# VH-VL binders against q9nrl2r1430to1533: the designs that were tried, part 332

Target 1, 104 residues: q9nrl2r1430to1533
Amino acid sequence: GGVHELSAFEQLVVELVRHDDSWPFLKLVSKIQVPDYYDIIKKPIALNIIREKVNKCEYKLASEFIDDIELMFSNCFEYNPRNTSEAKAGTRLQAFFHIQAQKL
Below, E stands for the ipSAE of ESMFold2; O stands for the ipSAE of OpenDDE; V2 stands for 0.75 times the mean of E and O plus 0.25 times the DockQ between their complexes.

## First folded at step 19 (VH-VL)

Design cc44 (framework fv_nezutatug; at its last fold request DockQ between E and O 0.88; V2 from the best seeds 0.81)
Fold by ESMFold2, fold request of step 20:
Structure cc44 (fold): chain C 104 residues (1-104), chain A 121 residues (1-121), chain B 107 residues (1-107)
Amino acid sequence: as target 1 above (104 residues)
Amino acid sequence: QVQLQESGPGLVKPSQTLSLTCTVSGGSIDYGYTWHWIRQHPGKGLEWIGSIYYSGRTEYNPSLKSLVTISADTSKNQFSLKLSSVTAADTAVYYCARGPYTSDNYYMDVWGQGTTVTVSS
Amino acid sequence: DIQMTQSPSSVSASVGDRVTITCKASQSISSYVAWYQQKPGKAPEPLIYLASYLYSGVPSRFSGSGSGTDFTLTISSLQPEDFATYYCQQANSFPLTFGQGTKLEIK
């Protein structure tokens, strides 16, 4: 997107990264530490990758940016049982994101 | 920008299978959302039929579970509803909808326009 | 299953009135309630999620509140385009369930 839209995407990603519950989402899941993750999750994504895409102006529409953020949470809930610390963090960060996304 | 459009026959005979398709444009059905079928009976309001996750996992209303199948075709960017052994009670407006995949906050942010299905002999 | 009970079933009101619609869940659902507006012959449209957050493009005259089992939707100054049927939905757990609806009519 445009200059003002890029600023909005960047602002939102920064707010997500700074949130206490961002820790499962900062970078891609390690295949070494979690060997079966990439057998289950077909489209891996993380905040560092989304931030790089914002920086490179790869999002043409706000919906594309939102879709990547939602995919990030969906991968978390698909892989992690509801009672795990990862899923609980995802639930809280996604709720925060849904509130912040009103600005887009 | 995401748009959903229901399609299928408007008239179905009792005991047959109702088949509906939701065509999604402006987004991909395997991109991390949950996709829903909801129907609205005359005078009875809205009823959730079931959902399919981006991964292909399904959830069905227990009242319909043995009769309902929801499936997805990612190559056509469509998801579909089949409801077997229909009766007049299945006469309704059928909606497809999208919502975020979540653990505990399943609201629906995009709805199709709806398609009327009448079950009559 | 979580039953959602809406009240009133209908209300007659004039442009400019304040209208309140209530929704009661059969068990606690925290704040996991959504509200939808449906005009005749149209699909439902999202108004509110998480009990109190307005969906994008929804006028500020709409507001929601509540937690636990008791939830409200308020329209602070009714406009002609607000005459519709309103539904609450519990979003907490499957099966997803809706209130019976509240029809808001012109008086």
Scores: ipSAE 0.654, ipTM 0.897, lowest interface PAE 1.4, mean pLDDT 91
Fold by OpenDDE, fold request of step 20:
Structure cc44 (fold): chain C 104 residues (1-104), chain A 121 residues (1-121), chain B 107 residues (1-107)
Amino acid sequence: as target 1 above (104 residues)
Amino acid sequence: QVQLQESGPGLVKPSQTLSLTCTVSGGSIDYGYTWHWIRQHPGKGLEWIGSIYYSGRTEYNPSLKSLVTISADTSKNQFSLKLSSVTAADTAVYYCARGPYTSDNYYMDVWGQGTTVTVSS
Amino acid sequence: DIQMTQSPSSVSASVGDRVTITCKASQSISSYVAWYQQKPGKAPEPLIYLASYLYSGVPSRFSGSGSGTDFTLTISSLQPEDFATYYCQQANSFPLTFGQGTKLEIK
């Protein structure tokens, strides 16, 4: 396929993944490590999934892309109390995303 | 993009229950985010009433908590407000709004147009 | 509860003027402040989030600043369409609270 210029969505996903606070969001939560996660979170999502959707051109509107990212953060804050490392990382990453999303 | 629209009776008698519905289009209420009810008494400022997360968990203004119930109907993509035992003080424009689900930054980035509710005998 | 004390309650200004509105939080809320613009008969419209970031489409003459307890909304050069009521909101914790509002009127 060759190298091409990244779309705005692709670029933002790359930036999110590279962010220091992306570690809770890179892939789906392990059911083995967190046995009750999927009892609580019914619409799991992660950056790798979002990246795949971007690569497959599944997002036709910026709002669709943003919704998936916000779902990802929503899941984090729904499951993780405010004082957890995951929530704290999520807070910072979400702030970053909110700023960057305005450019979409 | 998401749009919100309030609906319900514009007139409610004292001591009755005010019921409003926010219909969401262009997005699902169970797909993340926080959903808010805010009101504005005539000529006054904004007052947060309560919120419901996409999961169905709720937060209420303590000053109104005993009288307020917020619920969601995912099948209709709506969330609702019920305010019991209303008085003239509950006359206001009622807004529903959406904001991100956060741990500590609950701003409202999309608002409905608002619906006027008058409490009068 | 976190109280947001907004000032002034009203201000008269002319087109081209620099206008400053202030909100003071009763406790530190970091940068978790939003600003809204409301025109008569309309719903509030978001202007600023995280104290200093403008929503897309908001003119650059609007700016927000502050952290901790003191926050400011500034309109560098007032335009006719800017006459409205403005509200700050602390977004840090429940219950969510708004400032009393500032009505910006034409002089």
Scores: ipSAE 0.926, ipTM 0.960, lowest interface PAE 0.4, mean pLDDT 96
ESMFold2, look of step 19: ipSAE 0.632; ipTM 0.895
ESMFold2 (binder alone), look of step 19: mean pLDDT 91; pTM 0.941
OpenDDE, look of step 19: ipSAE 0.890; ipTM 0.948
ESMFold2, fold request of step 20: ipSAE 0.650, 0.587; ipTM 0.898, 0.884
ESMFold2 (binder alone), fold request of step 20: mean pLDDT 91, 91, 91; pTM 0.942, 0.943, 0.943
OpenDDE, fold request of step 20: ipSAE 0.925, 0.925; ipTM 0.959, 0.959

Design cc45 (framework fv_nezutatug; at its last look DockQ between E and O 0.87; V2 from the best seeds 0.00; counts 0 for: pae E 2.1 > 2)
Fold by OpenDDE, look of step 19:
Structure cc45 (fold): chain C 104 residues (1-104), chain A 121 residues (1-121), chain B 107 residues (1-107)
Amino acid sequence: as target 1 above (104 residues)
Amino acid sequence: QVQLQESGPGLVKPSQTLSLTCTVSGGSIDYGYTWHWIRQHPGKGLEWIGSIYYSGRTEYNPSLKSLVTISADTSKNQFSLKLSSVTAADTAVYYCARGPYHSDNYYMDVWGQGTTVTVSS
Amino acid sequence: DIQMTQSPSSVSASVGDRVTITCKASQSISSYVAWYQQKPGKAPEPLIYSASYLYSGVPSRFSGSGSGTDFTLTISSLQPEDFATYYCQQANSFPLTFGQGTKLEIK
């Protein structure tokens, strides 16, 4: 539709997506590329899904939004060992998120 | 907002098994995060007992590992602590807590109110 | 295991005072330290994570600093509600460990 002011959730998702360390989180992991991912991760989620939920106004509480973001990071750390590029990116992005989330 | 509440018997006899449950409300235990048990002997500091990830994977204090079991029941949105062969040294206030899931930064951001467990014959 | 040596064990201070509590880790833990406040008969409450970041709702008179092995919690101007026991915690490696605690009492 028309130009409108972004909500706090929308703005934060935009900032997360634009972050240099967002690349592991932009979309769901490919089952073809990572065949065992969905055997380990039971509740997959990604920034594009969270953005869609925000756009649909599915988050009524900040805690609900935060829970989805934390799930996204939890999944990353559950699947990826500490020394992987994905985990390192996740660590930095999560730190950024925690600072921004204090404003919600 | 998530809330945690400990429950279980306040009195346990020596050599028996201490069993506690943490009931979580306002959030799901299988929806990310790390879940912790911590205890505090009367007049003493805090001691980490163990943790369970939302995936079910566990971490235990090596000093207690052989005696401790932590499990989760997602159907009840609870996670539990079992400590076998208790002695007077296990008398303490027991806390459950939640923290974010990190690769290398495990802190507790939400705590239960704690439950007192006394080991006595 | 990583030991957290906290000091002092107790300190007496007056309202308005500047108070500093120290924790020393037995090995480098980067910035992965948390601080908690506990009042008598109550559960610990989180104050600081990652050495220097305040939880939402924590007054700005609280601050944390440090990296590697030396960490400090500072209360710039003590208020009546700040008299409590404080704990540091290393959050970097299992087993998770706490400092011995610092009891902050009214002078």
Scores: ipSAE 0.834, ipTM 0.938, lowest interface PAE 0.6, mean pLDDT 95
Fold by ESMFold2, look of step 19:
Parts: sequence; C-alpha cells; structure tokens
Structure cc45 (fold): chain C 104 residues (1-104), chain A 121 residues (1-121), chain B 107 residues (1-107)
Amino acid sequence: as target 1 above (104 residues)
Amino acid sequence: QVQLQESGPGLVKPSQTLSLTCTVSGGSIDYGYTWHWIRQHPGKGLEWIGSIYYSGRTEYNPSLKSLVTISADTSKNQFSLKLSSVTAADTAVYYCARGPYHSDNYYMDVWGQGTTVTVSS
Amino acid sequence: DIQMTQSPSSVSASVGDRVTITCKASQSISSYVAWYQQKPGKAPEPLIYSASYLYSGVPSRFSGSGSGTDFTLTISSLQPEDFATYYCQQANSFPLTFGQGTKLEIK
C-alpha cells in the first residue's frame, strides 16, 4: 500500500477494461438476465467494483488487489462451461492480467 | 504473503487412514483459488493427489479416486486430505499448494513446507 | 494421463555455464507447462508458468520456451544457488502430472 502501488492498481485496471475480452467483467452479472448466477456464485465481483475499491484506497496490499482480480476470473470459470464465449474471454484476459501483474 | 502449513501424524500404520490438514494464512481458502495436495515419494518425483476449488468442488487423481477425500473448513481456513487403506507405498513427503483457478492452466504458485509421512508397522 | 518426460536425468556443470533442460509431453498441451526448482529438504518453488513467463522475483538468467509437446528451461549463467532439482509440470488437464526431475549438480 503506498501512493505508487495505488497508481499501479489504477493503471492495471484501466488496461483490463480496455482489453477486447473485458466485456463479461465490466459490471456485475445481471440477476434479471442470468437468474441463477447468484445462487452459484457466493462472492460476486467485477471490474467497476474493483476500480471503486482502488479509488477508495481499500486495497492495503498488492495481494488483496490481485485476489479480487483472480476471484473475478474464478467466478467466470466456475459459472461458465469451458467452451462458452465468457470462459474463453476469461482465459485470455486472465493471461493478459498475469503478464501485466508482474509489474506490481 | 500467503503461507501454507501442513500438519498431521508423521507415522501411520498400514490399512489405517492418513489425515493431513493444510492451514492457510494471509489469504482465504474460499477466495478465487484452487488448493492442491501433492506428494513426493522418497528419491522420486512429484505426484498430484487432488484439488479442491474455492467453491468446494473437488478433482482427484484417478489412481487414488476411491481412496482419497479432500475437504475444506472455511471457518478454520483449512483444507484437509484423507487417504484410506494406506500401505508402505504411501510413504512420502506431502505438500499442500495453491494455484490460480484457470479454465485450462493449473499451475501452482505457493507451496507449503511439506510434512513427512511414514507408513510402517 | 499426459506423461511428461524430462531429460537429462542429471547434469554436472560449473558456475557460469549455460544449462538447458528439456521436457516432452505425450500429447499437445499448448503452452501450459510450469517449471519448479527444488532444493534438498525444501518444497518446490515456482520458476516459470505458461512455458515462458517468469514468476516475480525469479532471476532473468532463467528462461523457458516451447509449445505443443517440446519445452525447454535454460539457465544462461549458473550461480551457486541454482544447484537443485528441476521439475516440469503439465498444467493443461487433470490429472496434473510432473516430469521425473533433473538434478543439477556442481562439477
């Protein structure tokens, strides 16, 4: 947690949002459009929420930030079968994240 | 910062059940990761035993499937291994490990220190 | 099961040498191989994931390459702390499997 680490978290979230495969992760899954999602996923999270937590300085350690991003991907893989567009997008965006996170 | 520590008896008699616990600190076991048990036989390589996902879902090595159970206790932040009907062939160093949950890329980024289990009369 | 075959079984080398260790998968695993270093009496430690990406804190003298079935780990200039046993792991599908290991010893 310093000012430099918070700036790095902001930059990384911006890179994730800009990525072509970010579309399943921008906002929380709609309960109306996907009625059973919240029966299966206990800890929902999305990029807009993570960005809000960065802005509010809620991450004290880089590991806490990384854990939220990994949870986001894990929820995608837990809910979506591997051959879905959502799971494939998650796989590609997670790979991109792991490369970018080396800078933290 | 995440740390894993194995615990359990070092000596088990043949035909008994081996029970090991992995205690996780610096992170939560029901947070986005996959948790593994791996063993290493004396002078030999590594063998994956099985895994438990943050959701509680499990995967087992088919060679051990009928003998192995992996479970989690989120209130204690622990996950456990039970291996039934052990023989001398189950003598090994047992590791717990963590990896990111992937759709198709299951590598391990944090390992416990390991605990030696001997199966002997 | 996907079998991972490492070679050589052991390497004797001097500080400063370049060392290459290979790992062959019995089926294509794309780039989903990981490499671990294990020192005597200690747990394995992660080096490389997805064939070529170094974990944070791993010295740049380590590198990995390959895709499909053939993978390599290279240490460009051995240091005293690099004498250890190295394992590859296919990460693509269950059951997860490891190579037999390569013991790197001082000459």
Scores: ipSAE 0.513, ipTM 0.877, lowest interface PAE 2.1, mean pLDDT 91
ESMFold2 (binder alone), look of step 19: mean pLDDT 92; pTM 0.950

Design cc46 (framework fv_nezutatug; at its last look DockQ between E and O 0.73; V2 from the best seeds 0.00; counts 0 for: pae E 9.0 > 2)
Fold by OpenDDE, look of step 19:
Structure cc46 (fold): chain C 104 residues (1-104), chain A 121 residues (1-121), chain B 107 residues (1-107)
Amino acid sequence: as target 1 above (104 residues)
Amino acid sequence: QVQLQESGPGLVKPSQTLSLTCTVSGGSIDYGYTWHWIRQHPGKGLEWIGSIYYSGRTEYNPSLKSLVTISADTSKNQFSLKLSSVTAADTAVYYCARGPYQSDNYYMDVWGQGTTVTVSS
Amino acid sequence: DIQMTQSPSSVSASVGDRVTITCKASQSISSYVAWYQQKPGKAPEPLIYSASYLYSGVPSRFSGSGSGTDFTLTISSLQPEDFATYYCQQANSFPLTFGQGTKLEIK
């Protein structure tokens, strides 16, 4: 496609990806590296998947987009204890997201 | 635009089990978030009863833990509250609510309208 | 358990007044406090999360501040629709606990 102005969803995903605390969320967790992850997390999701959904215009409502982002964070906190680097990064990134989401 | 709606009998006899259901629409209960039960005795403040994560893990108020069970039915997109051995002290408006899943910040951003439960013989 | 001591229990004020409600936690809870507004016969409605962030749709006359143990909800210029009961909630750890509430009445 041609060059176009980013939608609000696209822009927010770009901001999330560029955030210093996005590293746990950029792509799906590797089953090889974390063998038990998918035994615990039943609905895996990551920013690259969400970005692709945005690019394909699969989100018709802001609530749908927000739900996927919240699922991503929920999965992180479900799997990772609160004192882990992943959980701490998730906490900060989620706080950032919640502020930005109020503008949607 | 998620919505929550409480339902169940408005009258329960002492020593019986109070049973309520929260029906969620506009979102799936197994799709992230934390789901809460809160109650309010007539003319009093708010009391947290318990919570269930989208994964099914639960947290309960210690003062009620031995009497409370919270469960979820994903097929009906509902989560439920059971409170056994009720007394007049359990007369209250009961609310279900939703909040984001966070490691250390559990607030409620969407509430049901509440349902009144009276415990009386 | 973390106690949330809310003050005052009730306050009478007039339209246009500045109103301040305080909540003190029995131990430090960082910024993990939420505020709710409840009108008679209605469910609580969220106003503020994480001590100072307003939900979308909440008028800017509402503000929250504080960290650690002392928290404040402020209404800069009271409007008729603001007469209600307000609750603080600590969101940091289980069991989740609320303040006893502040009833804001018309003078």
Scores: ipSAE 0.849, ipTM 0.939, lowest interface PAE 0.6, mean pLDDT 96
Fold by ESMFold2, look of step 19:
Structure cc46 (fold): chain C 104 residues (1-104), chain A 121 residues (1-121), chain B 107 residues (1-107)
Amino acid sequence: as target 1 above (104 residues)
Amino acid sequence: QVQLQESGPGLVKPSQTLSLTCTVSGGSIDYGYTWHWIRQHPGKGLEWIGSIYYSGRTEYNPSLKSLVTISADTSKNQFSLKLSSVTAADTAVYYCARGPYQSDNYYMDVWGQGTTVTVSS
Amino acid sequence: DIQMTQSPSSVSASVGDRVTITCKASQSISSYVAWYQQKPGKAPEPLIYSASYLYSGVPSRFSGSGSGTDFTLTISSLQPEDFATYYCQQANSFPLTFGQGTKLEIK
């Protein structure tokens, strides 16, 4: 909690959004473009939603914030096979996230 | 913070079914994590038994696959292990653990305290 | 199945020493290795994931390196609380497998 932790969450989300491999995660997956996504993924989440939750002070613990970021990656890996550009982007962005989380 | 607690009988007779439950607190089992069972004999290394994903998918160690079942009860925030036809070789400390779901790699970032199971006549 | 072979099986060292533990995979596992520390009577605790990344709260004296088949865990300046058994784990493919362990003891 607190103002310092919220600033750290915002900084981390900004770094994730700026990363070249963020493209699968910026917004929720389109149901029109990917009709079966929401049949498979039960807890959809994306960076814009996480950022909004930070802005609304909905994360009371750092673990809650980390869990949403990890859920975002887990959804990517559950829906997308290993060889897809989405899964590869997710792997690289998750590694970047782990590095950035250590710094902040 | 997320905490895991194993529960179940500490003593099981040969040929019976070992049943263990892992209770998750401080987080939801329906979140985007993978949940594991691992065991360890005294003086021996760690052996992965199997996993269940928040989606319900399971993976089992091939050496145990015909004998093991892992399931989840989301209403109780628990996941469970059943191991049938136990022998003395199944005497071990049993751990439950959490890890992120990833298609190519599986790490255990939170562990339960472990529960000792003895298989004895 | 991918076999993970740790060496040495045990090591005696003094506080302040640099200690290196190695782990070899029977097939390439890219960088998909984790390292765990286990103290007597306790569950394993995570140290390192993806060969070289520290979990939150792990002291910076711990480091990991390697890719492919050969991996190392290094403790740069051994502390009293570091005397434990260390395990590597491949996380590349099922079944998940662990090294046999390395016991680090006080000399």
Scores: ipSAE 0.006, ipTM 0.674, lowest interface PAE 9.0, mean pLDDT 88
ESMFold2 (binder alone), look of step 19: mean pLDDT 92; pTM 0.949

Design cc5 (framework fv_nezutatug; at its last look DockQ between E and O 0.73; V2 from the best seeds 0.00; counts 0 for: pae E 2.04 > 2)
Fold by ESMFold2, look of step 19:
Structure cc5 (fold): chain C 104 residues (1-104), chain A 121 residues (1-121), chain B 107 residues (1-107)
Amino acid sequence: as target 1 above (104 residues)
Amino acid sequence: QVQLQESGPGLVKPSQTLSLTCTVSGGSIDYGYTWHWIRQHPGKGLEWIGSIKYSGRTEYNPSLKSLVTISADTSKNQFSLKLSSVTAADTAVYYCARGPYTSDNYYMDVWGQGTTVTVSS
Amino acid sequence: DIQMTQSPSSVSASVGDRVTITCKASQSISDYVAWYQQKPGKAPEPLIYSASYLYSGVPSRFSGSGSGTDFTLTISSLQPEDFATYYCQQANSFPLTFGQGTKLEIK
């Protein structure tokens, strides 16, 4: 929850955004391009929203930040079948996130 | 910190329905995780019963599938197990657990304390 | 169903010893294995996920390895608090299944 912890969250988000597999997660899914998405996913979240929450100091606990990142991946796996490019990217980025979190 | 607590009757008669509830604190049950029921028979190993995902979707152990229902009540932040037609073989310690929702793997990173259920006349 | 077979069923060891517990899956499960520690009268506690990654707060004397069908949990230097029962779990597919357990006893 302190300034040091929030700096660590920003560092993690930057690394996620820069990862090659971040493309499904950068911003919220378009309702125009994917009309049924919001019928299935009730708590949408994306990296741009998480980054803004870090910038606004909205995370009081590290667990809250981790939960939003995990929700982002869970939405991807809930909407997308395992064999899709989106689900595969999510699996690789989630593994990368776990490694980066251990380093900090 | 996320905490899980099982509750329900410790004694159930044969042929009745066992009902257990897991109360989650420090996190929302409809927020990005999978929620599991596991049991452990006296002096024996662990058996996965089933899971409910944050979305409400369920998976059940095929050995129990016709007898098991797992449900969630988001207003109480609880998920529940019902096991019908119990026998003495259902005597066990019952655990609830949390795991990250993933596309390819299913781990359990937070466990409840467990509740002992005995099936006896 | 994927069966998980642990070996040995029990181990007698002293504080400071190195202990190795193995787990074999009945079919290939990549690296999708978790390990748990359970002390008498307590719930299982997570140690390892994805065969080799420690959960936060797990002492570095614990390590895991393996891929495919053969997996190993190693405790490099036993401490008094490590005497417990250890379970592997395949996390690859439903139904999720656990090994039968390995009881680690003093002496």
Scores: ipSAE 0.490, ipTM 0.865, lowest interface PAE 2.0, mean pLDDT 91
Fold by OpenDDE, look of step 19:
Structure cc5 (fold): chain C 104 residues (1-104), chain A 121 residues (1-121), chain B 107 residues (1-107)
Amino acid sequence: as target 1 above (104 residues)
Amino acid sequence: QVQLQESGPGLVKPSQTLSLTCTVSGGSIDYGYTWHWIRQHPGKGLEWIGSIKYSGRTEYNPSLKSLVTISADTSKNQFSLKLSSVTAADTAVYYCARGPYTSDNYYMDVWGQGTTVTVSS
Amino acid sequence: DIQMTQSPSSVSASVGDRVTITCKASQSISDYVAWYQQKPGKAPEPLIYSASYLYSGVPSRFSGSGSGTDFTLTISSLQPEDFATYYCQQANSFPLTFGQGTKLEIK
């Protein structure tokens, strides 16, 4: 496609990806590295998938976009105990997201 | 936007089981949120009853735990509250609410309008 | 359990007044406090989350502050529609608990 201004969703995804605490969320969890992940998490999602959905204009409402982001965080907290690096990163990134989401 | 609506009988006899349902519209309960039940006795403050996450994990108020069951039905986009062996002390307005799925910040950003339940013989 | 001690229980004020409501937690809860507004016969409405962040649509005259154990809700210039009961809530750990509430009445 051509050069265009980022939508609010695109911009927020860029900000999330660039955040220091995005590392657990950049791509889907590897089944090889975490063999039991998909036995526990039934609706996996990651920022690269959400970015692709944004690029394809699959989100018609802000609520749909927010729901996927929240799902991403919930998966993290469901699988990872609160004292893990992943959960701690998720907590900080989610807090950041909640602030930004109020602007959507 | 997401909306929550409580439903169930407004009158329950003592020793019976109070049963309420929260119907969610404009969004799915099968996403990354926590779903709460809260009640308010007439003229009193707010009391948290319990919560359920989309995964089915539940948390209950210790003062009510032995009497409370919260469940979810994703096919109907509903979650429910059952409170057994009710007394007059369980007369209250009952609210369902939604909040984020978190590790340590469980605020409630969407509320139902509430439903009045009276316990009387 | 974490207790939230809210004060005052009631306050009378006039339109244009500055109003401050306080909540004290029985132990440190970082900034995990939410504030709600409730009008008679209505469900609580969320005002603030994480101690100091306003929900979209909440007037800027509302503000929250605090961390650890001491938290405040402030209305900088009271408007007629602000007369209601306000509740704080600790959101840090289960069981979730609320303050006793503050009824803000017209003087």
Scores: ipSAE 0.887, ipTM 0.948, lowest interface PAE 0.5, mean pLDDT 96
ESMFold2 (binder alone), look of step 19: mean pLDDT 92; pTM 0.948

